# VH-VL binders against q8tz52, part 1

Scores and structures below are computed, not measured.

Target 1, 198 residues: q8tz52
Amino acid sequence: MYVGRFLLAGKLEDGTPIAVYGVCSRSFSDRRIEVREGAAFVVPEDPSYITENPYVTYTCARIVDEFLVLTNGAQTDPIADKLESGVPPREALVSVTFAMDYEHDEYNTPRISLITDGETFWLGRVAPEEVYFRVMKPKDGEGYLLSVYGEYAEVPSKPNMTLDREDPLECDPVPSFEHYVCSVIARHDGGRWSLEAR
Structure headers, positions and changes below count from the first letter of each chain, unless a header shows other numbers; Kabat numbers aren't used for antibody chains.
F, E and O stand for the ipSAE by ESMFold2-Fast, ESMFold2 and OpenDDE, each averaged over both directions (binder to target, target to binder). V2 = 0.75 x the mean of E and O + 0.25 x the DockQ between their complexes.
[cut] marks letters that were taken out.

## First folded at step 1 (VH-VL; framework fv_faricimab_arm2)

Design fa1E1
Fold by ESMFold2-Fast, scan of step 1:
Structure fa1E1 (fold): chain C 198 residues (1-198), chain A 123 residues (1-123), chain B 108 residues (1-108)
Amino acid sequence: as target 1 above (198 residues)
Amino acid sequence: QVQLVQSGAEVKKPGASVKVSCKASGYTFTGYYMHWVRQAPGQGLEWMGWINPNSGGTNYAQKFQGRVTMTRDTSISTAYMELSRLRSDDTAVYYCARSEYRVTGSTYYFDYWGQGTMVTVSS
Amino acid sequence: SYVLTQPPSVSVAPGQTARITCGGNNIGSKSVHWYQQKPGQAPVLVVYYDSDRPSGIPERFSGSNSGNTATLTISRVEAGDEADYYCQVWDSSSDHYVFGGGTKLTVL
């Protein structure tokens, strides 16, 4: 199945909080994710594109205090900045994602956003006819999957996947995603969030 | 509503130059790449290059390097394509077309096209 | 340089399904976009990102892309679908936009 971008959030069976931002694209696979300190960036593999086309890069992950922010676009930094200034997660997520709205182009690309402190997960999706934001508290083994396209393009009201493997990318239905390109995997192990590019 | 309106048909002699304009409206001109694509009579589409209206940066297809110049005027939301040292095989309809260049939801497709400008090179 | 290959023509009867192919080396790893061009008119985007449709394009238009072949599928073909169809990719290695040679769809 083709999903475009996706967010995966929940707890592994051992209780480890986990979150993933993933990129699936049929366009081209000349992209990767760079992790630097408390942030991750989607970048072209060719550095000359970064120089000539600054719009081909964006922040997809930020860590601010106890919070992790994952999104499919330019909303990552404003959300993280609000959290840093003390704005509560629900307000930071809803105000930024809604104000930036879906992308008003031919494909009307939805914005998907996630904040988590490892116990509570705030998920949002803004699309032309739908605005959904939900707060979730997964139990051990419970996962929430939200994508831009396909059968997971609705903010789930209850867990819609099981995190029954150590590697969240190996948990169904992720292995069935077409045209996987790259992801950032966040784990809350040993006190704070850590980011790993895949 | 998004519109791209091109200048009218041109007839040129071999060796001359032609400058085609493309006036954009209904969106933020500096937020999208502008491409030029041509089509010789009865033939397929051929990409010539793009300009980033925000930076003025350009990228031309190798075939047109040295003969094509793409520019823009942000004050009137207009892009230009100038082709010099015209040859009979430059006879074609020239289109401007818009593309998104942001990686967030990025695709490299042409969502809106101008109506086309017929350039005839004949002596 | 990257090359996209399309059949020069495809003929179908009204109400049938037309399939227009676009061949390219490992094209399944690239996004394929499809344009419809009627005589004397500018091209119109009908499918982008392999299988997505712009607002206003009927669901009869669909696409797929895997391996070395992308396909534009037009179900329940109407006389008004008669046109030239072009596939297109962006080739990151050459930084060029590549079009297929075009396929003339004849509804008869």
Scores: ipSAE 0.000, ipTM 0.442, lowest interface PAE 15.6, mean pLDDT 86

Design fa1G1
Fold by ESMFold2-Fast, scan of step 1:
Structure fa1G1 (fold): chain C 198 residues (1-198), chain A 122 residues (1-122), chain B 108 residues (1-108)
Amino acid sequence: as target 1 above (198 residues)
Amino acid sequence: QVQLVQSGAEVKKPGASVKVSCKASGYTFTGYYMHWVRQAPGQGLEWMGWINPNSGGTNYAQKFQGRVTMTRDTSISTAYMELSRLRSDDTAVYYCARDSRFLEWLSYFDYWGQGTMVTVSS
Amino acid sequence: SYVLTQPPSVSVAPGQTARITCGGNNIGSKSVHWYQQKPGQAPVLVVYYDSDRPSGIPERFSGSNSGNTATLTISRVEAGDEADYYCQVWDSSSDHYVFGGGTKLTVL
């Protein structure tokens, strides 16, 4: 199934909090994620091609204090900056994601945003016809999946996947996603978040 | 209004090449995939491939790989499909058809050209 | 390669309901689109994403997709519905668009 970009969040069966931002793309397969000291970036796979175009390069993950921020675009840094300034998660996510609105490009691309402290997960989505925001507290083994397109484009009101494998990318339905390009996996390990590019 | 206008009918000999054009109007040409579909007399629809008018990237059905070439000219909003080494069983009506998006969207063909009859005979 | 199977023909009397099937392995996990083609004309989209209708297509046209079978349903059939109908999916594993063989709907 084709989902575009996706966010996956929850707790593994052993209680480990995890979150994933993943990129699937029919047209832009020449990208990767680079992790650098508390942040992750979507960048061109060819390192000789450098651009400040936000449709090609953007921050997809930030760790600030106890919080992890994952988004599909330019809203990552403003959200993280508000959290660092002491703004609560709900206000940080809502004020930035909704004010920036969906991307007014030819595709009207929805924005999806996640904040988590490992226990509470704040999830939002903005599209031309809808705005959704939810606060979730997953139990061990429970996952929440939100995508830009397809069957998971609705912000889930209850867990919509089971995190029954140590590698969240191996949990159904993730292996069925078409045109997978790259992802960043965040784990709350040893009292802090860590990021791994895939 | 969206329109796709194709070039006129062609008669070719076996071994020749044919190049069919599809001129788009009424929308942003580079924002949508252009597909090519053919239909032999009395037969069903057969997908040949698509071109991304923005990047020039293409994806061809296995059956046509090595014989088909899809191109576009963004300055005149026109897509082209060239089929080489023609055989009698290439006789068909060739259609161009617009997909909804070439970026990140599962899509359908919402507008079709009128079709171009290509006859291969000796 | 992925294959879609349609019955070659379906006959129905005016005012009755026509059902045109499209069979495919696990097709319920795919999005199915339906096209109507009248003699000498280009195809016209009548149902997309399993069950949605474009503007201008009568409510009599509907679709469903579950398991191994997708179905185009035309209720209160009219003479003007006589045409060939094709189902279509995008097969992600091959990145190919696949059409069914077509069904000729005859209104008797």
Scores: ipSAE 0.006, ipTM 0.471, lowest interface PAE 11.1, mean pLDDT 86

Design fa1K1
Fold by ESMFold2-Fast, scan of step 1:
Structure fa1K1 (fold): chain C 198 residues (1-198), chain A 122 residues (1-122), chain B 108 residues (1-108)
Amino acid sequence: as target 1 above (198 residues)
Amino acid sequence: QVQLVQSGAEVKKPGASVKVSCKASGYTFTGYYMHWVRQAPGQGLEWMGWINPNSGGTNYAQKFQGRVTMTRDTSISTAYMELSRLRSDDTAVYYCARGKYSSRWYGAFDIWGQGTMVTVSS
Amino acid sequence: SYVLTQPPSVSVAPGQTARITCGGNNIGSKSVHWYQQKPGQAPVLVVYYDSDRPSGIPERFSGSNSGNTATLTISRVEAGDEADYYCQVWDSSSDHYVFGGGTKLTVL
């Protein structure tokens, strides 16, 4: 199934909070994720072609204090900056994602955004026909999957996947995603978030 | 200004190899991928592959995998395409063309070389 | 493997509008580029990213792309527009650029 970019969030069966930002693309297969201290970036596979165009190179993950921010575009940094200045998560997520609106490109690409402190997960989507934000508190083994396209393109009102494997990318339905390119996996271990590029 | 200049026409026998050069000028050679496209007489355009002049990384069309080798020399801003085990149906004009590389910009080929006629005959 | 289908030929009278189609499964999700090739010459980019024109290409050239069909439109056709026209996309599933078979435009 083709989903485009996706967000996966919840708790593993052992209670470990996790979140994933993943990229699936028919047109953009030469990308990777680069992890630095407290941040992750979607970049061209060949670093010599890094540009300032936000459709090509953008921050997809930021860690600010107890908060993790994952998004599919240029909204990551403004959201993180608001959290850093003390703006509450719901306000930071809603105000920035809504104000930036869906991308007015050839595909009217929806913006999807996630904030989490490991217990509470704030998830939002802005598209031409939809503006929807939700707060979730997953239990052990419960996952929430939101994609740009396809079967998971609606913000879920309840858990819509089970995180029954240690590697969240091996949890159904993720292995069925077509044109997978790259992802960043965030885990909350030992009181802090850590990021891993895949 | 911006220009791609290719080596001259070649006549080869079946089983031989040919190496076509493409010299770039008027832009930063390492800032764009170099593509190779061929066209048999009276036929359409066929993509052969690309080389990243900065890294030397390559991507070849499956049809040519095992017979084509793309290289570059950054000191003289020149890309090369070598095709081995030549057959009569490899007779074609071979073009180099510049394409912008980025994740979003699977770029159009905006500058083309003049073409190199390769004739494979006994 | 991904395939682009073009009509082999299109004929049009001077001053009329020519439309050259490029058919592909879900091609509207891809970026389509168009090239003009005159006999004995290298191809020339005339439309890129579905509808953009390079500097120096007349406004008479335009493009569209939706669903399963991309179209190159040439309005107020001139004799100098006689050429072969090729569409092209990047297919991420095969990691391959794909060209259409080409359309010969004849101006009567």
Scores: ipSAE 0.000, ipTM 0.445, lowest interface PAE 15.5, mean pLDDT 86

Design fa1K7
Fold by ESMFold2-Fast, scan of step 1:
Structure fa1K7 (fold): chain C 198 residues (1-198), chain A 122 residues (1-122), chain B 108 residues (1-108)
Amino acid sequence: as target 1 above (198 residues)
Amino acid sequence: QVQLVQSGAEVKKPGASVKVSCKASGYTFTGYYMHWVRQAPGQGLEWMGWINPNSGGTNYAQKFQGRVTMTRDTSISTAYMELSRLRSDDTAVYYCARPKYYRSGYTAFDIWGQGTMVTVSS
Amino acid sequence: SYVLTQPPSVSVAPGQTARITCGGNNIGSKSVHWYQQKPGQAPVLVVYYDSDRPSGIPERFSGSNSGNTATLTISRVEAGDEADYYCQVWDSSSDHYVFGGGTKLTVL
């Protein structure tokens, strides 16, 4: 199934908080994720094909103190900046994601955003005809999946997937996603978030 | 609408095998795991395992490992639970049940079959 | 293996409140589901994820879960609530769904 970009959030069976930002794309398949000090970026796989188009190149992850921010676009940095200045997670997520609105590109791409401190997960989606934000507190093994397109394009009110494997990308329904390109996996070790590019 | 219909009651001798069917209707069969739960007369509920109808993957309770086999036929939206080397203490009502959320193994069971009574006696 | 403990029986008069407990080590870290079963019938889900109700279940059914005890509360009990009640959790350490032993609710 084709989902576009997606966010996965929850806790592994052993209680480890995790979150994933993943990219699936029919049109822009030559991309990868680079992790640098406290941040992750979606970039062209071949640097000779550089672009200033924010649809293709953007910050997808930021770590600010106890908080992890994962989004599918230019809203990542403004959300992280608000958290750095002491704005609470709900206000940071809602105010930025709504104000930036869905992307007015050829696809009218919905904007999806996640903030988490490892216990509480704030998830939001802004699309042309709907705006939805929710706060979630997953228990061990419970996952929440939100995508840009397809059957997971609704902010879930309860867990909609099980994190029954060490590798969250192998948990159903993720292996069934079509046109997978890349992802960043975030894990919380009790002291801090860590990022891994896939 | 959404319904699970199980096969009829069976009487078996010790050492035999029984295969119970569970036909799903009113939803996307491959989108939900199928669980099996049994209940001996006058006793409580006991989880046996689940099958993922999409992949055919299974997870069996340790107590039944080696004796239970769960399968499905996606063309007729039917799940099967086969229990072999039957003993008298396998006498129970066997239920199939659907978890409430799509592809979530940790969810509650919102839809249940009517149950199949399996009696094991000589 | 993980064990859920329920009282074998609870008696209550019509109109009163019944409380059925489900004890388990650190059960507050798990999601608890509750089923009602009447004689000769399949179980019916009455509370899931600790405190949520399925469509069609009266609001007098409620749940809580913290520490080592989860509780199903039935307010303004009716004769039709007489049944066996089972709690259930997923235990990730054993990769297993666990049911409590069941509680018979008797309405006088």
Scores: ipSAE 0.006, ipTM 0.501, lowest interface PAE 14.1, mean pLDDT 87

Design fa1L1
Fold by ESMFold2-Fast, scan of step 1:
Structure fa1L1 (fold): chain C 198 residues (1-198), chain A 119 residues (1-119), chain B 108 residues (1-108)
Amino acid sequence: as target 1 above (198 residues)
Amino acid sequence: QVQLVQSGAEVKKPGASVKVSCKASGYTFTGYYMHWVRQAPGQGLEWMGWINPNSGGTNYAQKFQGRVTMTRDTSISTAYMELSRLRSDDTAVYYCARGRYYGSSFDYWGQGTMVTVSS
Amino acid sequence: SYVLTQPPSVSVAPGQTARITCGGNNIGSKSVHWYQQKPGQAPVLVVYYDSDRPSGIPERFSGSNSGNTATLTISRVEAGDEADYYCQVWDSSSDHYVFGGGTKLTVL
């Protein structure tokens, strides 16, 4: 199935909080994720193509104190900056994602955003006909999946996947996603969030 | 730079086993599936299976189930493919190749390991 | 088991367009990848996900996939394009990768 960009959030069966931002793309497969100092960036795979195939680099992940922020676009940094300034998660997520609105490109691409402190997960989506956010507290093994397109393009009201494997990318339905490009996996190891590019 | 470097050629007798290695470099070893593909002299490509280096999970083509074992050592970024009870028709070049996940293409390949099974 | 059918050989003169087909039942619902293999060498990915090209592969290489036939098209063929070409799909129903039998492209 084709889902476009996606967010996956929840707890593994052993209680480890995790979150994933993933990229699937039919047209733009020459991208990777680079992790630097508590942040992750979507960048061109081959820097030599910057001049003839200029993709805009964007931050897809930020760690601020106990909080992890994952989004599919330019809203990541403003959300993280609000958290750093002491703005509560719900207000940071809703105010920024709503004010930036869906991308007014030719596809009216929805914005999807996630904040988590490892226990509470705030998930939101802004699209032309909806503004929706939900606060979730997953139990061990419970996952929440939200995508730009397809069957998972609505913010779930209850867990819609099971995190029954150590590698969240191996949990159904992620293996069925078409045109997978890259992802960042975040794990909470009890002390802080860590990021891994995949 | 992504590289997959395989072990050298092997000559085996029927009934023996062979273990081919594939050392990965230039990327996160646990982030990609490792596939094994063989090619008999003058023949086409045949998929044998994959291993997920992160979990150690494997998926073998039915033809090789019970004879093939795929393993890895994450400390040295190396994948292994062992084929047992060798027959003369197992004579082939064996390749490792990298794939991102289900249905993905194999974007980088090892140089191949010639295994000759002869009495 | 799912089967991919390729013509065993295709001949083309330099500068012409070569078309290599890959037949499969409802293959248009699957993603097709194409590999080039020269004698004594490992395969090289030339087209993936039906029509995308890896970095370093000339734009002369293109692909399409619809219905029961996928096609690799090589325009302005050069002597260096002479090789065996293989199509490949993932068959989710069997959890198995399937390769076509290969097509030998001869540039005369």
Scores: ipSAE 0.000, ipTM 0.462, lowest interface PAE 16.3, mean pLDDT 87

Design fa2K2
Fold by ESMFold2-Fast, scan of step 1:
Structure fa2K2 (fold): chain C 198 residues (1-198), chain A 121 residues (1-121), chain B 108 residues (1-108)
Amino acid sequence: as target 1 above (198 residues)
Amino acid sequence: QVQLVQSGAEVKKPGASVKVSCKASGYTFTSYYMHWVRQAPGQGLEWMGWINPKSGYTNYAQKFQGRVTMTRDTSISTAYMELSRLRSDDTAVYYCARVKRGYSYGPFDYWGQGTMVTVSS
Amino acid sequence: SYVLTQPPSVSVAPGQTARITCGGNNIGSKSVHWYQQKPGQAPVLVVYYDSDRPSGIPERFSGSNSGNTATLTISRVEAGDEADYYCQVWDSSSYHYVFGGGTKLTVL
């Protein structure tokens, strides 16, 4: 199935908090994720195309204090900046994602955003027809999947996937996603978040 | 009734380490950050850092980075602050104090009674 | 690093109003908390978020914060109010709580 960008978050069966930001794209397949000092960036595969245009390059992950921020666009840095300033997660997530609104591009692309401290997960989506934010507290093995398009394009009210594999990209339904490009996997162990580009 | 009860006074030699405890009761231990503040004799209050008791995540003041370690044990609702490589100017009363979780800019609403740490040869 | 400036001492007669200031660059954009500390005791929160008062703190304690100065006001001062008073803010740029140097309130 085609989902576009997606967020996956929850706890592995051993209790390890995890979150994933993934990119699936029919139109922009020449991209990768680069991890650098507590942040991750979606960048062109060919560095000669790197620009300040947010459709080509943007920050998709930031680690601030105990918090991890994952989003599908330019809202990542403003959310992280608010957390750095001591703004609570709910306020940081809702105020920024709502104010930046959905992308006014050809597809009216929804914004999806996640903040987590490894125990509490704040998830939101802003689209032309709706705005939805939810606070979630997953149990071991419970996952929440939210995508821009397709059958997972609704902020879930209950866990909608099982994190029964060590590698979250191998957990159903992720292997069924079409036009996969790249992802960043975040794990919370040893008291801190770590990022891995895939 | 909220209480933060700290361990007793310590006398240490220069170069030693000290570990102060702070036992919480009367509230959900993991719902509040635990901060540490010290006060040298006749001086003002100095913030040292904090721990999130739920995650174990810590944030230390730069002055103490590399010398301080904050930990907790959720099974007994106790937070710990260990300061290593002690010097005479570390002589102070050390306090624990709580802050609502997620409010790093919030007030310290309850304080422990303080633990006097004396560093002398 | 961000600095909070308090007068080292303030003296008032019983029944009068004491005003303790806390100066900081653009402190009005920050949230100020105030603590009372009596000799040999732990500090006690008396005012938080500029002007809110914890349950159990007398109504004669109040606070304000604007521009470059925050103020703790204690009306109808009593001998039992003699203490050191500290202001405090969170400085987001350094990720530090900052305390003022303290003000000793003396009641004649």
Scores: ipSAE 0.007, ipTM 0.487, lowest interface PAE 9.3, mean pLDDT 87

Design fa2P2
Fold by ESMFold2-Fast, scan of step 1:
Structure fa2P2 (fold): chain C 198 residues (1-198), chain A 124 residues (1-124), chain B 108 residues (1-108)
Amino acid sequence: as target 1 above (198 residues)
Amino acid sequence: QVQLVQSGAEVKKPGASVKVSCKASGYTFTSYYMHWVRQAPGQGLEWMGWINPKSGYTNYAQKFQGRVTMTRDTSISTAYMELSRLRSDDTAVYYCARGPYYDILTGYSAFDIWGQGTMVTVSS
Amino acid sequence: SYVLTQPPSVSVAPGQTARITCGGNNIGSKSVHWYQQKPGQAPVLVVYYDSDRPSGIPERFSGSNSGNTATLTISRVEAGDEADYYCQVWDSSSYHYVFGGGTKLTVL
């Protein structure tokens, strides 16, 4: 199935909080994720494009104190900045994602955003036909999956996947995603988030 | 409004070169790839290549590699397509077309805005 | 090297449904775009990303894409829909855009 970009969030069976931002693209695969201190960026494989075209590079992950922020676009940094300023997660997520609205490009691309402190997960989607935000608290083994397109393009009201494998990318339905390009996997490992590019 | 306006018709002899211009207006020129597509009389559409107006990087269809050169001038929001060593079978209408926003969110996608076309006739 | 195959022509009566196919190996794994071209005019995008419509394009235009065939469907056909229609994909393996050969739609 083709999903475009997706967010996956929940707890592994051993109780480890995890979240994933992933990129699937029908038309190009020349992208990767670059992890730096407390942040991750979607960048072109060809480094020469990074300096000359600011629109091809965006922050997809930020770690701020106890919080992890994952989004599919320019809303990542403003959300993280609000959290850094002491704005509560729901207000930071809703105000920024809603105010930035879906992308007014030719596709009216939806924005999807996630904040988590490892116990509570705030998930949102803004599209021309809907605006939906939800707060959820997964139990061990429970996952929430939200994509830009396809079968998972609706903010789930209850867990919609099982995190029954150590590698979240191996949990159904992720292996069935078409045109997978790259992802960042975040794990909460004893008091802090860590990021891994895939 | 968003528009692409091309230069006027040209008549060339075999062996000559032609340079077609495409002036963009109504949007940020450097945010979208510019494509070139041609159409011989009574024939279908044929993709020739694209240019990234921000970097100047180009990608040409193999058939035209070595004969086509795509350039741009960001100060006047204009793209150019030069085809050299013209043959009679290069007679065609040449179009510029706006490609995808170069952003991982949209990917490589459709050509949503087209120039009016430039007829290039190559004859002896 | 990737090739898109379209029928050269399709004829339909006014008010009926026209279906224009675009065949390609595993085309269902690609994004298909459709263009309408009337004589003496530049092409106009009518369907993109398999099934989405640009603003201003009537909802009578729709698309689908699965397996080895993509289809442009025009319902309640009008005389003004008479045109050449082209499918297009990005072929990542060759790093090229590819157009189909075009289909002439004749109304009646």
Scores: ipSAE 0.000, ipTM 0.462, lowest interface PAE 13.4, mean pLDDT 86

